# VHH binders against Probable aspartoacylase: the designs that were tried, part 28

Target 1, 295 residues: Probable aspartoacylase, of Acaryochloris marina (b0c2k7)
Amino acid sequence: MNTNHIRQVVIVGGTHGNERIGLYLVKKFNQDSSLLFRPNLTTNCLIGNPQACKENQRYIETDLNRCFIKADLDNHLLGRHEEKQAKVLHEQLGPKGNSENFLLDLHSTTANMGLTLILVNDHPFNLHLAAYLTHHNPQVRVYRWTQENQENAFVSSLCQLGFAIEVGPIPQGILLASLFKETETLIHQTLDYLEQVNRGASPPLPKTLTLFQHLEVVDYPKTSNGELAGMIHPQLQGRDYQPLNPGDPIFLTFEDQTLFYEGCSTVWPIFINEAAYYEKGIAMCLTHKQDISLK
Below, E stands for the ipSAE of ESMFold2; O stands for the ipSAE of OpenDDE; V2 stands for 0.75 times the mean of E and O plus 0.25 times the DockQ between their complexes.

## First folded at step 20 (VHH; framework vhh_8h5u_2)

Design f2 (from j6 with S58R; at its last look DockQ between E and O 0.81; V2 from the best seeds 0.72)
Fold by ESMFold2, look of step 20:
Structure f2 (fold): chain B 295 residues (1-295), chain A 123 residues (1-123)
Amino acid sequence: as target 1 above (295 residues)
Amino acid sequence: EVQVVESGGGLVQPGGSLRLSCAASGFTFSSGRYSMGWYRQAPGNQHERVAIITSSGRTRYPDSVKGRFTISRDNAKNTGYLQMNSLKSEDTAVYYCARGYEFMPGYTEFDYWGQGTQVTVSS
């Protein structure tokens, strides 16, 4: 890989206003920026959706974390609250796809996701950092969400370097001190790595990275009228990143009938029963656990 | 403003046909690799997706309408269409067109919806 220099790190909290861990970490760092100080690194913090944060709601009119498609960023006729906010963030952090800034987008989830890195590209820099973090923090999991011929719409896609951090489980709208501290530790581990890169060091890395590659989404069972017909099976609830084998229980209907996973191979479900995803028709995301070589 | 507007609804007898149109303004379906979809809502029901066409032209239909409905788009006119054939009384609903985007493989979210056009199938 060519030499890299990170002009600045931008930490975004409150992209979703009811995901309070990231919001309050940004507030903490803005009150005392010395907490983020590294001599070879510039770090700034932003609140992604200030109005949604004020209201303690995920969003005001539409999901901000779906608003970063370039055609939409360039379309000034898109005037909903989050579409306008996306343009503000684009002006601050763009152009989309720049390689000089590192963007860290802080999220939390009601699903049992632990400390998850969400990669939206295959840039070697991001893969190397993910390997460093999983090596130094055994609670970290890496979820990769890339697809050919489709543009990523997340805030984190504004920069080539960086990713989202998704932490859980935590109910919407509240704080948990232990998860707050674990997230803060992960941020510092990230900044430590980035500073080493900026001072010309090459942190030792494992030769492989275990990650969970996105396969598909699965919706809740529905009646013919479109109403919810079942729930995550009790044996699956809270078992994010654990294997789901063909024939394993996946849903339980309101009539106490078990529905089974009918796929041909073992998958690793994540975002199991995420509260924000009911409106999206997502009961869980299925992944394939794999090792990749770091070159 | 960015909007989609449906037209072409009306009263039709069972076994008949209708063609719905969806005119887009304030954006171009081809500029952002957008999907287009048709949904319907009958009284007492949730919105039901009845057709999707992706930016590459691939289509998907639920079993309830497969073989009877055809979605298409004309990028030059910035307009989508739903051809509905062999209509049944259970197809009676308000039909909405929508702009969407395929955020994950096989998963499309829709973010702009029309006001709807009534389709009534009765003898």
Scores: ipSAE 0.663, ipTM 0.862, lowest interface PAE 1.7, mean pLDDT 92
Fold by OpenDDE, look of step 20:
Structure f2 (fold): chain B 295 residues (1-295), chain A 123 residues (1-123)
Amino acid sequence: as target 1 above (295 residues)
Amino acid sequence: EVQVVESGGGLVQPGGSLRLSCAASGFTFSSGRYSMGWYRQAPGNQHERVAIITSSGRTRYPDSVKGRFTISRDNAKNTGYLQMNSLKSEDTAVYYCARGYEFMPGYTEFDYWGQGTQVTVSS
């Protein structure tokens, strides 16, 4: 893959139908394509899950952002709505593993995550771009959702180049002008970087990139009957990307019992109290903050 | 069509044993990075995960069944199993098999479920 020239950028909004910022950004850009114009770059915008967007639901039958495993994409026996839609997107944006597109997948969260880039691989181009963006916008954080020899199932995994943008906090189904504008700005900064690269420039980058490496998922406490037995502790609520130490409060039971983090080292929780994850019983994700050297 | 079908449920006395089977069709457990899980639901309760086996063969059990239940998979038959020993009345439930995928170490999501098989432990 020639990383010195990016021909096409694809911006996907509405992968989740009730995350409206990405959807309406895509709508805006489709109404006026000149807004994304760069002389040496073509940018296309599309809606990931049109039906879910129409119904203002996260998904119709299954989470679209879990439907991009290669084995499933190649399996025509899969018949659920999002499985079929994933194949449509794969045909447009793929093929997975050999796509030439730069892909931005726009998301939002009810969690206090601010502006987050979600990486699904360690491609140097993406790391450099992430470093560029974090340097220009210090509030931007980088979440790395990848493990060695582990396939990702996200739509963003269709392309080697690109990443997901996750912004919050924002309730499901609504818009916030501030987050909308911040996301839009981040998109433009991304396109500016790509344009510079296409012009043969080498934007100055920091020597190191700070990122948050995914470690594990933490479930809510549950009763013997499998029901929720507690809530996010008030001291932890909203403290995404803040250090959580062994012995810190993590949950509050309905009987006002405090549960504590029993890990052996400091971690940095994210997606704390994400509404979409209640159906899965997930309370948060834990990450490790680290600096990586850029080559 | 992609599906998993459970079998082997029935009535058993406390202390007895049962072996459940999960036959997969429309996909191959071993062809991808698929995991398999067993869940159970007792009347009035939520679904409880009782066993997981990852694509690499790693298994996990909750304390409620650890040492008594064993999950396994026969790739040649494209079938999963749950061996249940030392059964208790508390194990009475509908047992479901599910296809899953381990997105990250220790984190598996499940997307296809069977119709379930009834297991009743009673004297």
Scores: ipSAE 0.705, ipTM 0.876, lowest interface PAE 0.8, mean pLDDT 94
ESMFold2 (binder alone), look of step 20: mean pLDDT 84; pTM 0.845

Design f3 (from j6 with S35A; at its last look DockQ between E and O 0.81; V2 from the best seeds 0.72)
Fold by ESMFold2, look of step 20:
Structure f3 (fold): chain B 295 residues (1-295), chain A 123 residues (1-123)
Amino acid sequence: as target 1 above (295 residues)
Amino acid sequence: EVQVVESGGGLVQPGGSLRLSCAASGFTFSSGRYAMGWYRQAPGNQHERVAIITSSGSTRYPDSVKGRFTISRDNAKNTGYLQMNSLKSEDTAVYYCARGYEFMPGYTEFDYWGQGTQVTVSS
């Protein structure tokens, strides 16, 4: 790969140990590496958090997917399990922000997210690939989880090229064969694109990309004691990527009172009722659907 | 070892004041875009957030303490503070400081917690 743009593709599964689709895809590929073979790519697989995977838990001490801030990677006194694991991954896949590797970080969610690409930067390469994938796979949605002046802390931020794949709905700690196969197909579509880039073929791309830009998070309603006071409204549950208009129901309290969305404009909620996000104070992420020109 | 350590708790009469300190070691609040928070827990309750200060200096308080509690930080001393005025019996709790990071505007996660300092408001 003397003249290729992508030196190495790295597929990471099990960044969260109870997200089993990515873990078992990595195990499958490690058992039979011929499944990933492309003449113009080198592809390797890693397990992001082996101990959490062994225990079928999201993490041991702290969320690995929050440990990749540069100041924390450089701070050797941060010694909790996931902070040490982040440094191991940084040694293998860094330095953070390198352009030589492509990183694909596999996640799954209890939310009705289908096949979601989570972009952590605005690199044109990633936007072009996202457009290719949405064109060739209409189940794919693109979520941009980045804000100006904020450093991304995800595993995928270790490389300039690449992103996370988030698939669902699936309960924590289990496998679903259909979603497993859909995720494997998406991985192959990604590798096919990267192969074409490295051989100089450059596939045709659509002129625009529809993506969902992160706006803000919304927490569950709480009592004065900090207990949950309500739930995702039945009209909203499972409606990821569908519009939520001003005045639409958003929560239902335990006293059967409806709470309404009070924003001024239509938004597109996602990660609705994600199980891992109760501890984070996130009932849903609000996004703004937009079309981006790809020149 | 990275840690935050509270001090300044104690017994105070209703209407009194206390100033809590949160000393950081093993990291510097100014070396990254770290946030600081104060939480409290009374027996039988969930942790209640009582103050957050972001790296930009923005502060947030719940209605239960707004106007009575003030969070601040002194980056030169690597220390945060919670000034608590007009204390009431319902403010009795163990108070914890925490370091965190504002991952998105208006959204902060905390990843290191102190051991807590007892505040008791009693006649």
Scores: ipSAE 0.649, ipTM 0.830, lowest interface PAE 1.6, mean pLDDT 91
Fold by OpenDDE, look of step 20:
Structure f3 (fold): chain B 295 residues (1-295), chain A 123 residues (1-123)
Amino acid sequence: as target 1 above (295 residues)
Amino acid sequence: EVQVVESGGGLVQPGGSLRLSCAASGFTFSSGRYAMGWYRQAPGNQHERVAIITSSGSTRYPDSVKGRFTISRDNAKNTGYLQMNSLKSEDTAVYYCARGYEFMPGYTEFDYWGQGTQVTVSS
């Protein structure tokens, strides 16, 4: 892959149908393609899950953003709505593992995550771009959801180049003008970087990139019969990307008992109290904050 | 069609044993990084995960069944199993097999479920 010339950018909104910022950005750009024009770059915008978007639901039958493992993409016996849609997107954006597209997948969260880039690989191009974006916009965070020899199932994993943009907090099904504008700006900054690269420029980068490496998910406390037994502790609510230390409160039971973090080291929780994860019983994800050297 | 089908349930005395089977079709457990899980649901309760086996063969059990239940998979037969020993009355439930994928260590999502098989432990 020639990383010195990016031919095509694909922006996907509406991967989740009730995350409206990405959807309406895509609609805006499709109405006026000149808004994304760069002389040495082609940018196309797609709606990831049109039916889910129409119904203002996260998904129809299953989470589209879990349907992109290669074995499933190659299995034509899978017949659920999002499984079929994943194959459609794979045909357009893929093939997975050998796509030349730069892919932006737009998402939003009810959690207080601000502006987050979600990386699904360690491709140097993406790391450099992430460093560029964080330098120009200090509020941008980088969440790395990848491990060695671990296949990702996200739509963003279709392409080696690119990442997901996760913005919040925003309730499901609504729009926030400020967050909409911030996301739009981040898209333009990304395209500007790509255009500079295509022109043969080497944008100055910091020597290090701060990122948050995924560690584990934390489930809500549950009763013996599997019901929720507590809530996010008030002291933790909204403290995404803030350090959580051993002994810090993490949950409050319905009986007003405090549960504490029992880990042995400081972690940085994200996706705290994400509405979409209730169906999975996930209360938050834990990450490790680290600086990586850029070559 | 992709599906998993449970079998082997039945009535057993406390302290007895059962072996459940999960036959997969439309996909191969050994393909990719598929995990297999067993869940159970007792009347009035939510689904409880009782066993997981990852694509690498790692297994996990909750304390409620640890030491009594054993999950395994025969890749040649494309079938999973749950060996249940020292059964208790509280183990009475419908048991479900499910296909899953481990996205990260210790984090597995399940997307295809069987119809379930009834296990009743009673004297």
Scores: ipSAE 0.735, ipTM 0.886, lowest interface PAE 0.8, mean pLDDT 94
ESMFold2 (binder alone), look of step 20: mean pLDDT 83; pTM 0.834

Design f4 (from j6 with E102Q; at its last look DockQ between E and O 0.67; V2 from the best seeds 0.73)
Fold by OpenDDE, look of step 20:
Structure f4 (fold): chain B 295 residues (1-295), chain A 123 residues (1-123)
Amino acid sequence: as target 1 above (295 residues)
Amino acid sequence: EVQVVESGGGLVQPGGSLRLSCAASGFTFSSGRYSMGWYRQAPGNQHERVAIITSSGSTRYPDSVKGRFTISRDNAKNTGYLQMNSLKSEDTAVYYCARGYQFMPGYTEFDYWGQGTQVTVSS
């Protein structure tokens, strides 16, 4: 893979059908391709889950963004809607592990995450780009989902180069002009960086990148019969990427009992109270804030 | 078609034992990436995970069944098992087997479920 020349960028919106910012950005760009024009770069935009988008649902039968395990992509016996769609996307964007595309996967969240880049690998090109973007836009945060020796199932994992963009807070099924424009700007900044690289330039980068490394997921408190037994504590609600210390409140039960974080060290929660994750048993993700040196 | 099929359920007295089986088809549990989980659902209750085994062979149990239940896999038979000992009336439920992926420590996603097998613990 030649990281000094990126030939093609693929922007995917509508991986989740009720996350509308990415969908309508893709629609906008498909209506006017000149908006994404760069002399040394080709950019194509795709809708990830067209049927889910039409129905304004996250997915039809299963979460598309969990369907990109290589073994499943190679398994013709998988017949659910999103499994089939994943294979279609794989043919266009792949092959997984050997794709030359730079992939942007656009998402939104009900959680107060602001502008987040989600990395699924430690490719130096992506880290450098993330550093570039965070330097130019200090509100941008970097979430690293995966660790070594773990295969990612996200659509963004189809390509070595690229990442997902996660923006919030925004309710499902709606548009917010501010987040729409901020996402659009971030896309253009990304394309500008790629264009500079393609022209043989080396954009100045900071020496250090701050990122949030995934640690674990936390479920809501549950009753003995598996029912929801509490909510995100009011003091924690909306405090994505802010430090959570041992002993800090984390949940409030329906009986007004406060549950506290029982970890032994400070963590940085994200995806706090994400609507889509109720069905997954995820009240939040915990991360560790770290600085990595860029070479 | 990809599927998992549970068997081995039945009626047992308190203190008794049962061994459930989960036969997989359309995929291989021992591919090195799939996890397997056992869930149960009692009438009026939500699904409760009672056991999980990761692709690496690590197992986890909730306190409700820890020390009594054991999850295992036979790779040659592409079959999972749940050994249930010292059964209690509270263990009465439909038991389901599921295929899953472990993406991060402590986070497993399950996507394919069986039809379930009834386990009844009663005097």
Scores: ipSAE 0.702, ipTM 0.877, lowest interface PAE 0.9, mean pLDDT 94
Fold by ESMFold2, look of step 20:
Structure f4 (fold): chain B 295 residues (1-295), chain A 123 residues (1-123)
Amino acid sequence: as target 1 above (295 residues)
Amino acid sequence: EVQVVESGGGLVQPGGSLRLSCAASGFTFSSGRYSMGWYRQAPGNQHERVAIITSSGSTRYPDSVKGRFTISRDNAKNTGYLQMNSLKSEDTAVYYCARGYQFMPGYTEFDYWGQGTQVTVSS
């Protein structure tokens, strides 16, 4: 990015093996690489976790999308399947944090997330691209989080440029043609932007970007013994990116008691009822909707 | 071998105290800014997180142990601790140490667990 030149674009699918849209997009592009051709870009596709994809499982031993902490990448005593696979990807795409490659990590979710861009840094290039994509595709939403003094451990953190794309709703382990085509269109819109940048163009951008800033995660209600005590309230289920006001229903217990959102300000929940997150203690992520100025 | 190993469990009378230790090997808690946690499980499939300490030193406890348990860490010794005071019969459980990482603001996952140490509070 120092010269406004992206050496290569890498599209990763199947980081989670039961998220089939990204996997089959990568397979499609590998079968016919001319589909991705842009004269000023080099674009390559990778399958993140081939063994998990073969088994149609999220992962074999541990979540690959948690394995990219630099200290763990450098620690050869970490030998679980996904820890080894992370080192393979690091060798192919590293060094971690490079700024010459652009990485697009394709994910899908059972939550009603539409076409979500997940930004894990504030790099101006990523913010400008996100603004371009939301301007040209009204179905795109932008979710952002960053941490001070805590590096990102996701596949997307291998490169400074790029992000994850999270699409849904889709059940685990299947394909949906409409969502597949919408995701493919978004990939092409991304490549079109990157092509313009590499040829020295300055694509017109809006002055502001609306994004959803991560606040916190919320777990399902639990009994005193730690057992599941309730579910996402029916009025909230499927309403990702919609406002949740103080006093609104948030959960319904197995005894038909409504639990209410007790925060002091409006939030925008996302990843509502994601199947993979039951074991992680996440019923939803709360966000704050805001506009930022592009610089 | 990457591992965390607990020590310091035992039999104690109600009202007593114990100090558990968690020694890490094959990695250092400071090298990747890892978190540490203590969990307990009483007989019959119960599981409860009783303390967490982040790389920045922030701590969190459930109400069941708040004010009685204190988690700490000594990065130079690559070791964490759980000081347990005013013990009750309800605290009887196997206590596990775990390595974790804060993957998102306010959210930690744990990926390496010890084998556990028995704590029995009995008169």
Scores: ipSAE 0.791, ipTM 0.895, lowest interface PAE 1.0, mean pLDDT 92
ESMFold2 (binder alone), look of step 20: mean pLDDT 80; pTM 0.800

Design f5 (from j6 with I52Y; at its last look DockQ between E and O 0.72; V2 from the best seeds 0.71)
Fold by OpenDDE, look of step 20:
Structure f5 (fold): chain B 295 residues (1-295), chain A 123 residues (1-123)
Amino acid sequence: as target 1 above (295 residues)
Amino acid sequence: EVQVVESGGGLVQPGGSLRLSCAASGFTFSSGRYSMGWYRQAPGNQHERVAYITSSGSTRYPDSVKGRFTISRDNAKNTGYLQMNSLKSEDTAVYYCARGYEFMPGYTEFDYWGQGTQVTVSS
């Protein structure tokens, strides 16, 4: 893959139909394509899950952002709405593993995530770009959802180059002007970087990149019959990307009992109390804060 | 069509045994990437995972069934199993088989579910 020239950028909004910032950014850009113009770059915008967007739901039958496993993409027997839609997107953006597109997948969260880049691989181009963006915008954080030899199922995994943008906190189904503008700015900064690269420039980068490496998922406490048995502890609520130490409170039961983090080392929780994850029983994700050297 | 179909449920006395089967079609459990889980739901309760087998063959059980239940797969038959021994009245539920995928270590999602098979433990 020639990383010295990026020909095409694809921006996807509405992968989840009730995450409206990405959807309306895509709508805005489709109404006026000149807004994304760069002389040496073509940028296209598309809606990931049009039907879900129309209904203001996260998805119709299944989470689209779980439908991009190669084996499933190649399996024509899969018949759910988002499985079929994933194949459509794969044809447009793929093929997975050999796509030349740079892909931005726009998301939002009810969790206090701020501005987050979600990486699904360790491609040096993406790491350098992430470093560039974090340098220009210190509030931007990098979440790495990848392990060696583990296939990712996200739409962003269709392309080697690119990442997802996750912004919050924002309730499902609504718009916030501040996050909308911040996301838009981040998109433009990304395109500016790509344009510089295409012009043969080497933007100055920091020596290191700070990122948060995914470790594990934490479930809500449950009763014996599988119902929720507690809530995010008030001391933890909203403290995404803040250090959580062994012995710190993490849950409050409905009987006002405090449950504590029983891990052995400091972690950095994210997606705390994400509304979309209730159906999965996920209370948060745990990460490890890392500084990586850029080559 | 992709589906999993449970069978083997029935009425059994306390202390008895049952073996449930989960026949998969439209995909292959033994592809090295898919996991399998058994869930149960008693009336008025939520779904409870009672057994899980990873793509690599590692098994996991909650304390409620540990030592009594055993999950396994027959790759040649593309079928999963749940051996249930020392059954108790509390084990009465509809049992479901589900296809899973481990996206990250310790994080598996299940997407395709069977219709379920009734297991009743009663004297």
Scores: ipSAE 0.678, ipTM 0.866, lowest interface PAE 0.9, mean pLDDT 94
Fold by ESMFold2, look of step 20:
Structure f5 (fold): chain B 295 residues (1-295), chain A 123 residues (1-123)
Amino acid sequence: as target 1 above (295 residues)
Amino acid sequence: EVQVVESGGGLVQPGGSLRLSCAASGFTFSSGRYSMGWYRQAPGNQHERVAYITSSGSTRYPDSVKGRFTISRDNAKNTGYLQMNSLKSEDTAVYYCARGYEFMPGYTEFDYWGQGTQVTVSS
């Protein structure tokens, strides 16, 4: 590693305008950039969706964090607010897929996700950093959304290096001081690692990384006319990253009927009852807990 | 203007068939590995997905239409189709075409919607 391996680190907050922890961390760092100073690292911050942040809304017209596939970035007829904003970010942080920048995208969730790293690729640099962070903070979990033959569309996909940080639980549109501070600490741990790498150091790493691999999404039960027919079962609510075994309760209908998980193997649900995901047909994401070998 | 436009709706007797078309402009379905889908909505009901087809050609149908409806796409014509056979009175609805993309494994969102075409199944 040399001082040119990571050209710059970019911290993005407010990709969703009502996720206030990331927004206010970026504001704090922009007010006093010395807080991020490392001699062997250049770090910049930006607000992903300034208009949505001003209005305390997730987005103005469409989800910015769905706008980064190359065909859409190159299509100037796609003119919704967030489609235009994605092109602005592409100019600043692209070309898409570059390995010169490290991108850290800050998100928060109403689901009980703790401190989660969301990986959208299997680049060894990202896996090694994830292992470092989980080793130094056992509360950190790693969730992976890798896709064969489909391009990732998240803002974090603009760069090969980096990932999203997803923190919760926190209601939309507010701040929570303890979670704010935990997120800031995780940012500094990340920068400390990147500083060591740029200085030519090889931080010691564990031999394996435990991660949660995305399997599928599950929607809420619906009536025959498409209305919501039930809720997350009380025994499952807030149990993100805990095992869900065949036959365990998963939903409770408005008529007090328990619906059970019908799969043949244990899964680890996450994003349980995320407020932003009702419009998307996602009650939870199912994952498979696994260990991977680090290289 | 990026859009999808439905055509082919109409009045048909129970047991009959219709073929709906979805023509895209302002983008091509092949340029970004887009999916396409068909939804329907009857008055007073929520919308229901009745078919979608991924960029790789995989298709999905709910039980209510499985075996009766077939989705297909013609990338050269930038057009998708919904073949509807053995139509029933409960298939009466406005049918909407949509552009989609698989954002997570096994998960597709739709981001551009047509204005709809009416299908009425009645004697």
Scores: ipSAE 0.741, ipTM 0.885, lowest interface PAE 1.1, mean pLDDT 92
ESMFold2 (binder alone), look of step 20: mean pLDDT 83; pTM 0.827

